VH-VL binders against Flagellar assembly factor FliW (fliW). Designs and how they scored, part 26

Target 1, 154 residues: Flagellar assembly factor FliW (fliW), of Carboxydothermus hydrogenoformans (q3adg3)
Amino acid sequence: MFILRLFSPAFGEIEADESQIFSFPEGLPGFSHLKKFLLIRHRDNSPFFFLIAIDEPEIYFILIEPSRLLADYHVELSCEQQGLLHLSEETPVLSLNIVRIPPEAKEMIINLKAPVVFNLQEKIARQIILDADYPVRYPIPLSKVKEKADAGTK
Key: E = the ipSAE of ESMFold2; O = the ipSAE of OpenDDE; V2 = 0.75 times the mean of E and O plus 0.25 times the DockQ between their complexes.

## First folded at step 14 (VH-VL; framework fv_sonavibart)

Design p5 (from z8 with heavy chain N108H; at its last look DockQ between E and O 0.79; V2 from the best seeds 0.00; counts 0 for: pae E 2.4 > 2)
Fold by ESMFold2, look of step 14:
Structure p5 (fold): chain C 154 residues (1-154), chain A 126 residues (1-126), chain B 103 residues (1-103)
Amino acid sequence: as target 1 above (154 residues)
Amino acid sequence: QVQLQQSGPGLVKPSQTLSLTCAISGDSVSSREAAWNWIRQSPSRGLEWLGRTYYRSNWYNDYAESVKSRITINPDTSKNQFSLQLNSVTPEDTAVYYCARDIYEWGHYYGAFDIWGQGTMVTVSS
Amino acid sequence: DIQMTQSPSSLSASVGDRVTITCRTSQRINSYLNWYQQKPGKAPKLLIYAASSLQSGVPSRFSGSGSGTDFTLTISSLQPEDFATYYCQQSDTFGQGTKVEIK
C-alpha cells in the first residue's frame, strides 16, 4: 500500500492510497486510453463520488450511488459480464452511475443504462451496458438530492 | 449548427497517397466532447470506419486494423480542420469518403456519428 | 471480432405499412447500437442512438429496441420519404444494410 499524490485542476493536491485506484482494462467510452482511475467519495454522507484519471487528472467524472434515490433501479449482470469483472458470489461490488450536471440547470442527467461496476477485491472496473430497458438520459431534480442529503446530515 | 465540409481530389493514381480534408464550422476540432472520424463506403465493403482523431488532454488517434499501416489522420487547430492521408492506394480503395463527428456528452459516449460531411467520391485508377 | 447481420437485406412496402428491420450480432456487445438512414447520393443520417433513443429532429414514427445480440428498428407508418437504405452500427462496425423499396 502507498500514498498516491497528484494534482488536479478541479481538486487541487490529492493524497490517496492504492486501495482507491481501479484498473479499467478498456478505459471508459470516449476515453479508452485512460486505464487507471482514482475513486473518491464526495463526503461521508454523500451519494456522489468522483472518478479521476490518474494519468490526466484534469479529466474526471461525477458518479452517483443510485440506491439512495432510485429504489426500483436494479443492476443485473449477465454471466458473461460477471466474468469480465472477475465476479463471484463473495466478491464485494460497487455500482455507480455517471451523471452530468448542465450549467445553470436544476437537474442532473443519469445514465441508468450503463453503470460503472467496480470489483472492490481485485480493483478492476468497467462500464457495463445493461439488458434491462433503462434510459441513457434520466433527469432528476437536484432539489431531490439536496433534500435527502441534508436530512441525513442533520 | 455544426457542419463538416470536405475537400480534396477525386482521382488518385495507384501507389500514390489519397489526401482529403474536412473543415469544421460550429464546433472545434480540439473539443474534448467530440471525436473526428473518416468513414468510407463502397459496393464491395459497405460502410467501413477508417479511424479518428480527438483531443482530451493530449491528441489521440484510433485506426482501423485493416488500414493502420497506411493511414494518418491529423488535426489542424489553426484552420479548424482534420485530414486523411491514405498511402499506397489501390483500386480497392475506390469509395465515397465521409468525415463524421461522434455524438458525445461528457460522461455519456454513445459511439454514434451524428454529423457527416457531404462525401467525396475518390476513384483510384491508372 | 463481432459480425453484424441485418434482416432482411431488402423489402418492398407500401406507404402506411409498419416496417420492421432487425440487426443481429454474433456475440453480446458492450457498446451502443445505433441506426442510420441513407438516401442515394447522400451521407447517412443518424436516426436512433443507444438502441432506443430518438435523435433530435427525427419523426416519432421511428423507434428502436433490443439488447444483447438482437436489435430492431421499427417504422410505425411508412411515409414516402422513408424509402431508403437503413444501417445498424456499433463501435467501428456497420451492418450490411436493408433497402426499403416501394411495392
Scores: ipSAE 0.557, ipTM 0.857, lowest interface PAE 2.4, mean pLDDT 89
Fold by OpenDDE, look of step 14:
Structure p5 (fold): chain C 154 residues (1-154), chain A 126 residues (1-126), chain B 103 residues (1-103)
Amino acid sequence: as target 1 above (154 residues)
Amino acid sequence: QVQLQQSGPGLVKPSQTLSLTCAISGDSVSSREAAWNWIRQSPSRGLEWLGRTYYRSNWYNDYAESVKSRITINPDTSKNQFSLQLNSVTPEDTAVYYCARDIYEWGHYYGAFDIWGQGTMVTVSS
Amino acid sequence: DIQMTQSPSSLSASVGDRVTITCRTSQRINSYLNWYQQKPGKAPKLLIYAASSLQSGVPSRFSGSGSGTDFTLTISSLQPEDFATYYCQQSDTFGQGTKVEIK
């Protein structure tokens, strides 16, 4: 079993299983040169994840599972988009959304228009702009998020 | 309020180097939520993105393939500005040159240029 | 190379008119489409980002829609100050522009 060890200024020493490593063939917008990321759940049952660039561990993103907060949010991919991720009906998929938490803000901002979709079988992922009319900036009160995070730890 | 102020010569001879500077006020050239671009406009080529410089964990540069071999964009943190150098210019490089900021909200990249300099007309002529 | 085609290249309209400009890309790319307004002797001004989000300070008469390879900028009621050239942009590529002139 391959264990990845890296140091991130934000997280310190990190040890992770190879199953947590995902390839981003196209990188992420603004970071096209970064092709490998580590996906870590914040806490058990937490809706939050960290996506850490393996080659530059100082670069990381905060992701959230929107389904836990938004009942009516559904990610639908086109056939072309599914193809890019090698998705089939039987492929286990994880869909997360990048969040921004401005300093001293009472709200977090979720990009619902462009989720990050993970093929859990082949360990490839991509941020995909959906055709559906979702907002690129969806504010959520931090109090609501905290409640969900705390509930998951209990 | 964020403003960009351009400076540099408006006339360059063929084979020489075009040099422009863009001074930033109200923001930092090393902002983690911005990228600093050069874009030019001409009747023949329309609006053409040339390249950008930006800081995240390191300094990065992206250049358009059309000018990649001739272009250099450098940040100057001490003066809070960034520059454009375009080598071996030809009359085809005659255009109005703009510096511009695109917003990168961490994890939310729109590729939109929200702040522009005033533009600098650069003529390449012997 | 991605090509962006705006239609029409130019149009004449009157104050109060509904104006629609289309932008088509040669291929679908995973990048947002933005719209700009440019007046003579001035730099482009961002109007719409991410296809449909109104930039701060832009009047609500401007709106954007579309997905995939087809996008639209709409001015619900043209005002005198709206006579200008409009550009779509995706990634690092701009459209050729649409000039809105007074009829």
Scores: ipSAE 0.780, ipTM 0.921, lowest interface PAE 0.8, mean pLDDT 93
ESMFold2 (binder alone), look of step 14: mean pLDDT 90; pTM 0.940

Design p6 (from n4 with heavy chain A106V; at its last look DockQ between E and O 0.78; V2 from the best seeds 0.72)
Fold by ESMFold2, look of step 14:
Structure p6 (fold): chain C 154 residues (1-154), chain A 126 residues (1-126), chain B 103 residues (1-103)
Amino acid sequence: as target 1 above (154 residues)
Amino acid sequence: QVQLQQSGPGLVKPSQTLSLTCAISGDSVSSREAAWNWIRQSPSRGLEWLGRTYYRSNWYNDYAESVKSRITINPDTSKNQFSLQLNSVTPEDTAVYYCARDIYEVGNYYGAFDIWGQGTMVTVSS
Amino acid sequence: DIQMTQSPSSLSASVGDRVTITCRTSQRINSYLNWYQQKPGKAPKLLIYAASSLQSGVPSRFSGSGSGTDFTLTISSLQPEDFATYYCQQSDTFGQGTKVEIK
């Protein structure tokens, strides 16, 4: 078990273990040179996660677990996409969506078309563009997120 | 309104260096929401992406494999422009050269070139 | 390396026709597919990004669809200003172009 230490302007000094590190073989789109990220849940009961670039920790993304907000949202990967992530029926998988909060907005914008899919066993991940006709910009009121978070700690 | 204005010579001798500049107005070359590209077009090869420079928290460059040993793209934040330098040119490098911005949105990197310079016809002759 | 092939390479059409251009990739792409229009002597102009999103200022007669390896640009009712060459693009790769000419 190794402890990773890094400094991020947004998070300060971070200590994390190796199990929180994911390899992105092709990086993230727009950040193709960043191949390793640290995944941290905001709090134990929060739907939010942070994905922090290890090589450049000032770069981070806010992710949300969409199943906690959108019951009808389903991530279905093609056989080729499953192969790229080394997924089998037994593989534990986490699917999260990148969110953006525009300045002074009371909404967050979710990319439902392209979730980030994590192979929790092999610790690899990638952003996948779904075949289903989901929007690249899906607004959700922040009040709705707080309403769901009040059932537990955020 | 964002505009890209190209400048540089249209005739270059073989084995010399092709140099072009793209000036940006209405946006910043250091914008974290953009990348700045060079693309060329010829009848035989069509549209061909050459490379880009962009700033996130550091400066990055991506170059096409076909030219990576000969190409340099530099930003100039004080002049709000970026340049193309292509060394050791041959007649195969004859083309119309464009600079272009690609668009980025957090979580949605489209890789689409939404703003283009006017184009510079460059002939490599003799 | 991903090859992008447009079909047809050229076509002749009349004003008012419905025009369909196909772009096929040699393998499934994990990037957004974009469409451009280019007129002689001019730079390409972005029409469609992310397969189906219409660029600002582009007429609604243009639409895009598709996923995986097969993508389509449609002009629902061809206008005189639409005679041009059309290109698909993903990441660093462009299709070879489709020239739309007046019949």
Scores: ipSAE 0.603, ipTM 0.846, lowest interface PAE 1.7, mean pLDDT 89
Fold by OpenDDE, look of step 14:
Structure p6 (fold): chain C 154 residues (1-154), chain A 126 residues (1-126), chain B 103 residues (1-103)
Amino acid sequence: as target 1 above (154 residues)
Amino acid sequence: QVQLQQSGPGLVKPSQTLSLTCAISGDSVSSREAAWNWIRQSPSRGLEWLGRTYYRSNWYNDYAESVKSRITINPDTSKNQFSLQLNSVTPEDTAVYYCARDIYEVGNYYGAFDIWGQGTMVTVSS
Amino acid sequence: DIQMTQSPSSLSASVGDRVTITCRTSQRINSYLNWYQQKPGKAPKLLIYAASSLQSGVPSRFSGSGSGTDFTLTISSLQPEDFATYYCQQSDTFGQGTKVEIK
């Protein structure tokens, strides 16, 4: 089993299993040159994840499982989008959304329009702009998120 | 309020270098939530994106394929500005040149240019 | 190369009219579509970002919709100050523009 070791200024020394490494063939918007990322869960049962660029560990994103917060949020991919990720009906998939937490804000902002979709079988991922009419900026009170994060730790 | 102020000559001879500068106020050229662009406009070519410079963990540049071999965009952190150099100009490079900011919110790149300079008409003529 | 086609290239309308402009891309790309307004001698002004999000300070009579390769800018009730040229943009490519003129 291959163990990845990297240093991130935000996280310090990180050790991770190769199963946590995902290829982004197209990179991420604004970072097309970054093709490999490490996905780590914030805490056990936490809805939060960190996506860390392996080649530039200074770059990382905060992701969240929106289903844990939003009951009516559903990610539907087109056939073309599914093809890009090599998805089939039997493919295990993880869908996460990028979160922005503005400084001194009481709210976090979730991009519901463009989730990051992970093929857990082939370890490839892509941020996908959905056809569905979701907001690119969906505010959620931080207090609500903390309650759920704390509840998950219990 | 963020403002962009352009400067540079409006007349350039063929084969020479077009040089423009865009001064930033109300924001930083090294902002991690912005990118700094040059866009030109002409009747024949419409609006044409030329390139950008931006800072994240490092400085990055993207250039349009049409001008990639001739273009350089440089940030100047000391003056909080960025410049455009376009080498070996021809009459086809005659246009109004704009500097513009596009917003990058962490994880959300819209590619939207929300702040523009006043524009500089550049004529390439003998 | 991605091509963006706006329709119509120009239109004439009256104050109070509903105006619709369409932008079609040659292929589906994983980038947001934005809309701009430009008046003569001025730089373009961002109106809509991410297909349907209204830019701060833009009147609510402006709206954007669409997905995939087909997008629409709508002015619900045209005002005198709205006579201008409108552009769609995706990634680093702009449409050819739509001129809205007084009828």
Scores: ipSAE 0.811, ipTM 0.926, lowest interface PAE 0.8, mean pLDDT 93
ESMFold2 (binder alone), look of step 14: mean pLDDT 90; pTM 0.935

Design p7 (from n4 with heavy chain A106S; at its last look DockQ between E and O 0.86; V2 from the best seeds 0.80)
Fold by OpenDDE, look of step 14:
Structure p7 (fold): chain C 154 residues (1-154), chain A 126 residues (1-126), chain B 103 residues (1-103)
Amino acid sequence: as target 1 above (154 residues)
Amino acid sequence: QVQLQQSGPGLVKPSQTLSLTCAISGDSVSSREAAWNWIRQSPSRGLEWLGRTYYRSNWYNDYAESVKSRITINPDTSKNQFSLQLNSVTPEDTAVYYCARDIYESGNYYGAFDIWGQGTMVTVSS
Amino acid sequence: DIQMTQSPSSLSASVGDRVTITCRTSQRINSYLNWYQQKPGKAPKLLIYAASSLQSGVPSRFSGSGSGTDFTLTISSLQPEDFATYYCQQSDTFGQGTKVEIK
């Protein structure tokens, strides 16, 4: 089993399994040159993930599972979008959303318009702009998230 | 408040090099949450993106295919500015040139230009 | 090359009118659509980003909608200061512009 070892200024030394490495053929918006990322769950059963650029480990994104917070949020991809990710009905998929936690803020901001969709079988991923009318900035109280994170650790 | 101030000559002869500078205030040219762009506007070509420079762990540049062979965008961290060089100009390069910043928000780039310089009219004439 | 087409190229309207401008792309792009206002002798001003998000300081009479290849900018009630040229933009490509003139 291939083990990736990298150093991130934010996280220190990281060891990860090859199964945690995803290819972003198109990169991310604003980071098109970054093609490989490491996906790490924050904690066991935590809704938070870190997406760390392998080539530039100082660059990372915070992702969240919106389904754990928002019952009515559904990611629907077009056939074209599914094709880009080589998705079929049987393909295991993970959909996460980028979050921003401003300093000293009581709220986190989630981008619901453009989730990051992971093909867990082929280990490819892409941020997809949905056709659905979701906000790019959806505020959620941090207190709500902490309660769920703490409940998951029990 | 972030501001961009442009400077440079407004007249360039054919085959010479167009040179402009954009000074940044209220932000850093090496900001990891920004990209710095040059855009021009003419009646014949409309608004045309030319290229950008931005810093992450390294400096990167993107250039429009139409000018890729002639264009250079350079950051200057010491002066907190970035420049445009366009070589071998022709009358077709006559336009108002703008420097502009990309928006980075909520961990995402929107590809939107939220801050603009005042513009510089550049005429290519013999 | 991706082409962006605005409709109409120009329109005449009166103060208080509802104005709608459309932007169509030649193909679906996984990039956000943005709208700008430009007045003569001035740089473009960002109005809407990510198709429907109002830029800070922009009046609420401006709104954006759409997805895929079809997008719309709406001015609910045109004001005297709104007579200008409007541009859509996606990725590194701009529309040709729509001039809103006084009737």
Scores: ipSAE 0.843, ipTM 0.934, lowest interface PAE 0.7, mean pLDDT 94
Fold by ESMFold2, look of step 14:
Structure p7 (fold): chain C 154 residues (1-154), chain A 126 residues (1-126), chain B 103 residues (1-103)
Amino acid sequence: as target 1 above (154 residues)
Amino acid sequence: QVQLQQSGPGLVKPSQTLSLTCAISGDSVSSREAAWNWIRQSPSRGLEWLGRTYYRSNWYNDYAESVKSRITINPDTSKNQFSLQLNSVTPEDTAVYYCARDIYESGNYYGAFDIWGQGTMVTVSS
Amino acid sequence: DIQMTQSPSSLSASVGDRVTITCRTSQRINSYLNWYQQKPGKAPKLLIYAASSLQSGVPSRFSGSGSGTDFTLTISSLQPEDFATYYCQQSDTFGQGTKVEIK
């Protein structure tokens, strides 16, 4: 078990074990130069996560696990996409979606078209553009979310 | 309202350096929510992306393989501009050159060019 | 190398017609597909981003669909101002264009 220590302007001092570090072979769109990220959950029972760039920790993303809010949302990867992530039937997988919370605080906007998919065994991840016709800007009322990301920011 | 205004000479002799400038209004060249691109268009090659400059925590450049050895794109934060320099030009570099901004929205980078400059016709001829 | 091909390269249509343009790539690229309109002497104008999202200020008669290697731009009822050349783009690659002309 390895402890990583990191300073982020948004989160302050962070200590995490190496199991929370993921390699992004292609980075994220618009951030192809960032190859390693720390994934942390906002709080127990929170659907929110933070994805923090290790080499440039002022850069971070807010992610949500959509199955707790959207029963009809299904992540279906092609065989090619599964291969890029080294996935087999036994491989533990986590799928999270990037969100934006506008200043109005009534809705959050989820990119349902392109989840970030994590291979939890090999610690690799990619943002995958799905074949299914999902929107890149899907609003969800904040009233449907029991917890918010503000504790991790303050 | 974001606008891009291009400037630079329209005639360049072979073996010289093509230099163009793109001035930005309504946005910042150092915006973490943008990248600043050069794209050219000719009848023989169509639309061809040349490269970009962008700021995250540092400045980065990406260049197309076809011009990588000859191209430089520089930001100028004090004038809110970015430039293109293409060395050792030949008549095959004759094209309309555009500067363009891409879309980025809170972790959603679409790779789409939403704002374009007016275009500059550059002819490379003796 | 990855090839991006539009079909047709040119078409003739009348005002009010439904126009369909396709964009195909030789293999999947993990990036968004975008559509542009260009008129003579002007820069391209973004119409559709991320395959199906309508850019602000673009009329709703324009729509996009598709995924993987096959994408479509549709103009539901062609207007006089829609006679132009249309381009798809994915990552750093543009299609060769489709010219829409008056019949």
Scores: ipSAE 0.713, ipTM 0.872, lowest interface PAE 1.2, mean pLDDT 88
ESMFold2 (binder alone), look of step 14: mean pLDDT 91; pTM 0.938

Design p8 (from z8 with heavy chain A34V; at its last look DockQ between E and O 0.60; V2 from the best seeds 0.67)
Fold by ESMFold2, look of step 14:
Structure p8 (fold): chain C 154 residues (1-154), chain A 126 residues (1-126), chain B 103 residues (1-103)
Amino acid sequence: as target 1 above (154 residues)
Amino acid sequence: QVQLQQSGPGLVKPSQTLSLTCAISGDSVSSREVAWNWIRQSPSRGLEWLGRTYYRSNWYNDYAESVKSRITINPDTSKNQFSLQLNSVTPEDTAVYYCARDIYEWGNYYGAFDIWGQGTMVTVSS
Amino acid sequence: DIQMTQSPSSLSASVGDRVTITCRTSQRINSYLNWYQQKPGKAPKLLIYAASSLQSGVPSRFSGSGSGTDFTLTISSLQPEDFATYYCQQSDTFGQGTKVEIK
């Protein structure tokens, strides 16, 4: 087990272990050169996570676990997509969605079409474009999110 | 509000280098959340993506395999522009050439070209 | 390389008609599918990104759908300004275009 230490302008000094590091074999769209990310939960009981590029820690993404807010949202991967993530029946998996708060908006915007799916055993992840007809821009009122959890970043 | 203005010669002789420039206003060539592309269009080949340049923490280029041995795309931060050079042209390179920006929207990169230059017709002929 | 094929290559339609254009890719790409409109002498104009998201300023009569290898652009009630050529695009690949003509 290694202790990773890095500095991020947004987060300051960060200490993490090997279990929080994920390999992105193809990076993220628009950031294909970023192959390794640190996944940090915002705080206990928060639906929010931060995904921080290890090699360029000024670059990060805000992710949400949508199950706490959207009961009908289901991530169904094709057989090909499951293979790309090395998923078998017992593989622990985490699915998170990129979010952003547009300037001057009272809502956050979730990309429900393309979750980031994490293989928690092998520590690999990919952003997967679902077959289901979900929007890439799904607004949720910030007031609803504040009642469930604090969304303090950005 | 973002605009792309192309410039460069419209006639190039075979075996010479095609050279075009795209000037950017309302955005920066070094913006870390976009990419700057060259695309061409001809009746025989349709729309054909040629390559892109972009800055994240370093400058990166991606080039189409069909032209990879002949193409260079360079940013110029002092002039806020980017260029296309295509070496050893033949009449098959005759096309309208466009520069274009990739859309970046709210933490997502869709690979969609939302802003296009006006186009430059380039004829490769003796 | 991935091939993208649009159907039909051209069609004739009247104002008010519903128009449907399809785009098929030779294999699944983990990338977004986008649609463009192009009029003669002009650069393409983005209509739809990420298969179904309407670009700002584009009329709501345009819609997109589909996933995997099969995608559709629909114009619910064709208007005079909609006579143009339409292209799909995914990653660095464009479809060959569909020309929508009057009559």
Scores: ipSAE 0.591, ipTM 0.826, lowest interface PAE 1.6, mean pLDDT 87
Fold by OpenDDE, look of step 14:
Structure p8 (fold): chain C 154 residues (1-154), chain A 126 residues (1-126), chain B 103 residues (1-103)
Amino acid sequence: as target 1 above (154 residues)
Amino acid sequence: QVQLQQSGPGLVKPSQTLSLTCAISGDSVSSREVAWNWIRQSPSRGLEWLGRTYYRSNWYNDYAESVKSRITINPDTSKNQFSLQLNSVTPEDTAVYYCARDIYEWGNYYGAFDIWGQGTMVTVSS
Amino acid sequence: DIQMTQSPSSLSASVGDRVTITCRTSQRINSYLNWYQQKPGKAPKLLIYAASSLQSGVPSRFSGSGSGTDFTLTISSLQPEDFATYYCQQSDTFGQGTKVEIK
């Protein structure tokens, strides 16, 4: 079993399993040169994840599982988009959305237009701009998120 | 309010180097939520993105393939500005040059240029 | 290379008219489409980002829509100050522009 060890200024020393490593063949927008990321759940049952660049661990993103907060949010990919991620009906998929949490803000901002989709079988992922008319900035009260996080720990 | 002020010569001879500077006010050249760009406009080529410089964990540069071999964009943190150098210019490089900021929210890159300099007409002529 | 085609290249309209400009890309790319307004002797001004998000300070008569390879900028009721050239942009590529002139 391969164990990845890296140091991130934000997180300190991190140890992770290879199963948590995902390839981004095209990188992320603004970081096309970064092809490997570590996906870590914030806490058990937490809707939050961290996506950490392996080659530059100081670069990380905060992701959230929107399905836990938004009942009517559905990610639908085109056939072309599915192909890019080698998705089939049987492929286990994780869809997460990038979150911005401004300092001292009472709200977080979720990009619902462009989720990050993970093929959990092949360990490849990509941020996908959906055809559906979702906002790139969807505000959610932090209090609502906290309630969900706390409920998951109970 | 963020403002960009351009400076530099408007006339350059063929084979020489075009040099422009963009001074930033109201923001930092090393801001992690933006990128700093050079874009030019001409009747023949329209609006053409040339390149960008930006700071995240390190300084990064992206250049258009059309000018990649001739272009350099450098930030100057001490003066809070960034510059454009375009080597070996030809009359085809005659254009209005703009510096511009594009919006990058960490994890969300829109590629939208929300702040522009006033533009500098640069003529390449002998 | 990605090509962006705007239609029409130019149009004539009157104050109060509904104006629609289309932008088509040669291929679908994973990048947001933006719209700009440019007046003579001035730098482009961002109107719409991420296909449909209105830039701060831009009047609500401007709207953007579309996905994939087809996008649209709409001015619901043209005002005198709206006569200008409009550009779409995706990634680092701009459209050729659409000039909106007074009829």
Scores: ipSAE 0.803, ipTM 0.924, lowest interface PAE 0.8, mean pLDDT 93
ESMFold2 (binder alone), look of step 14: mean pLDDT 90; pTM 0.939

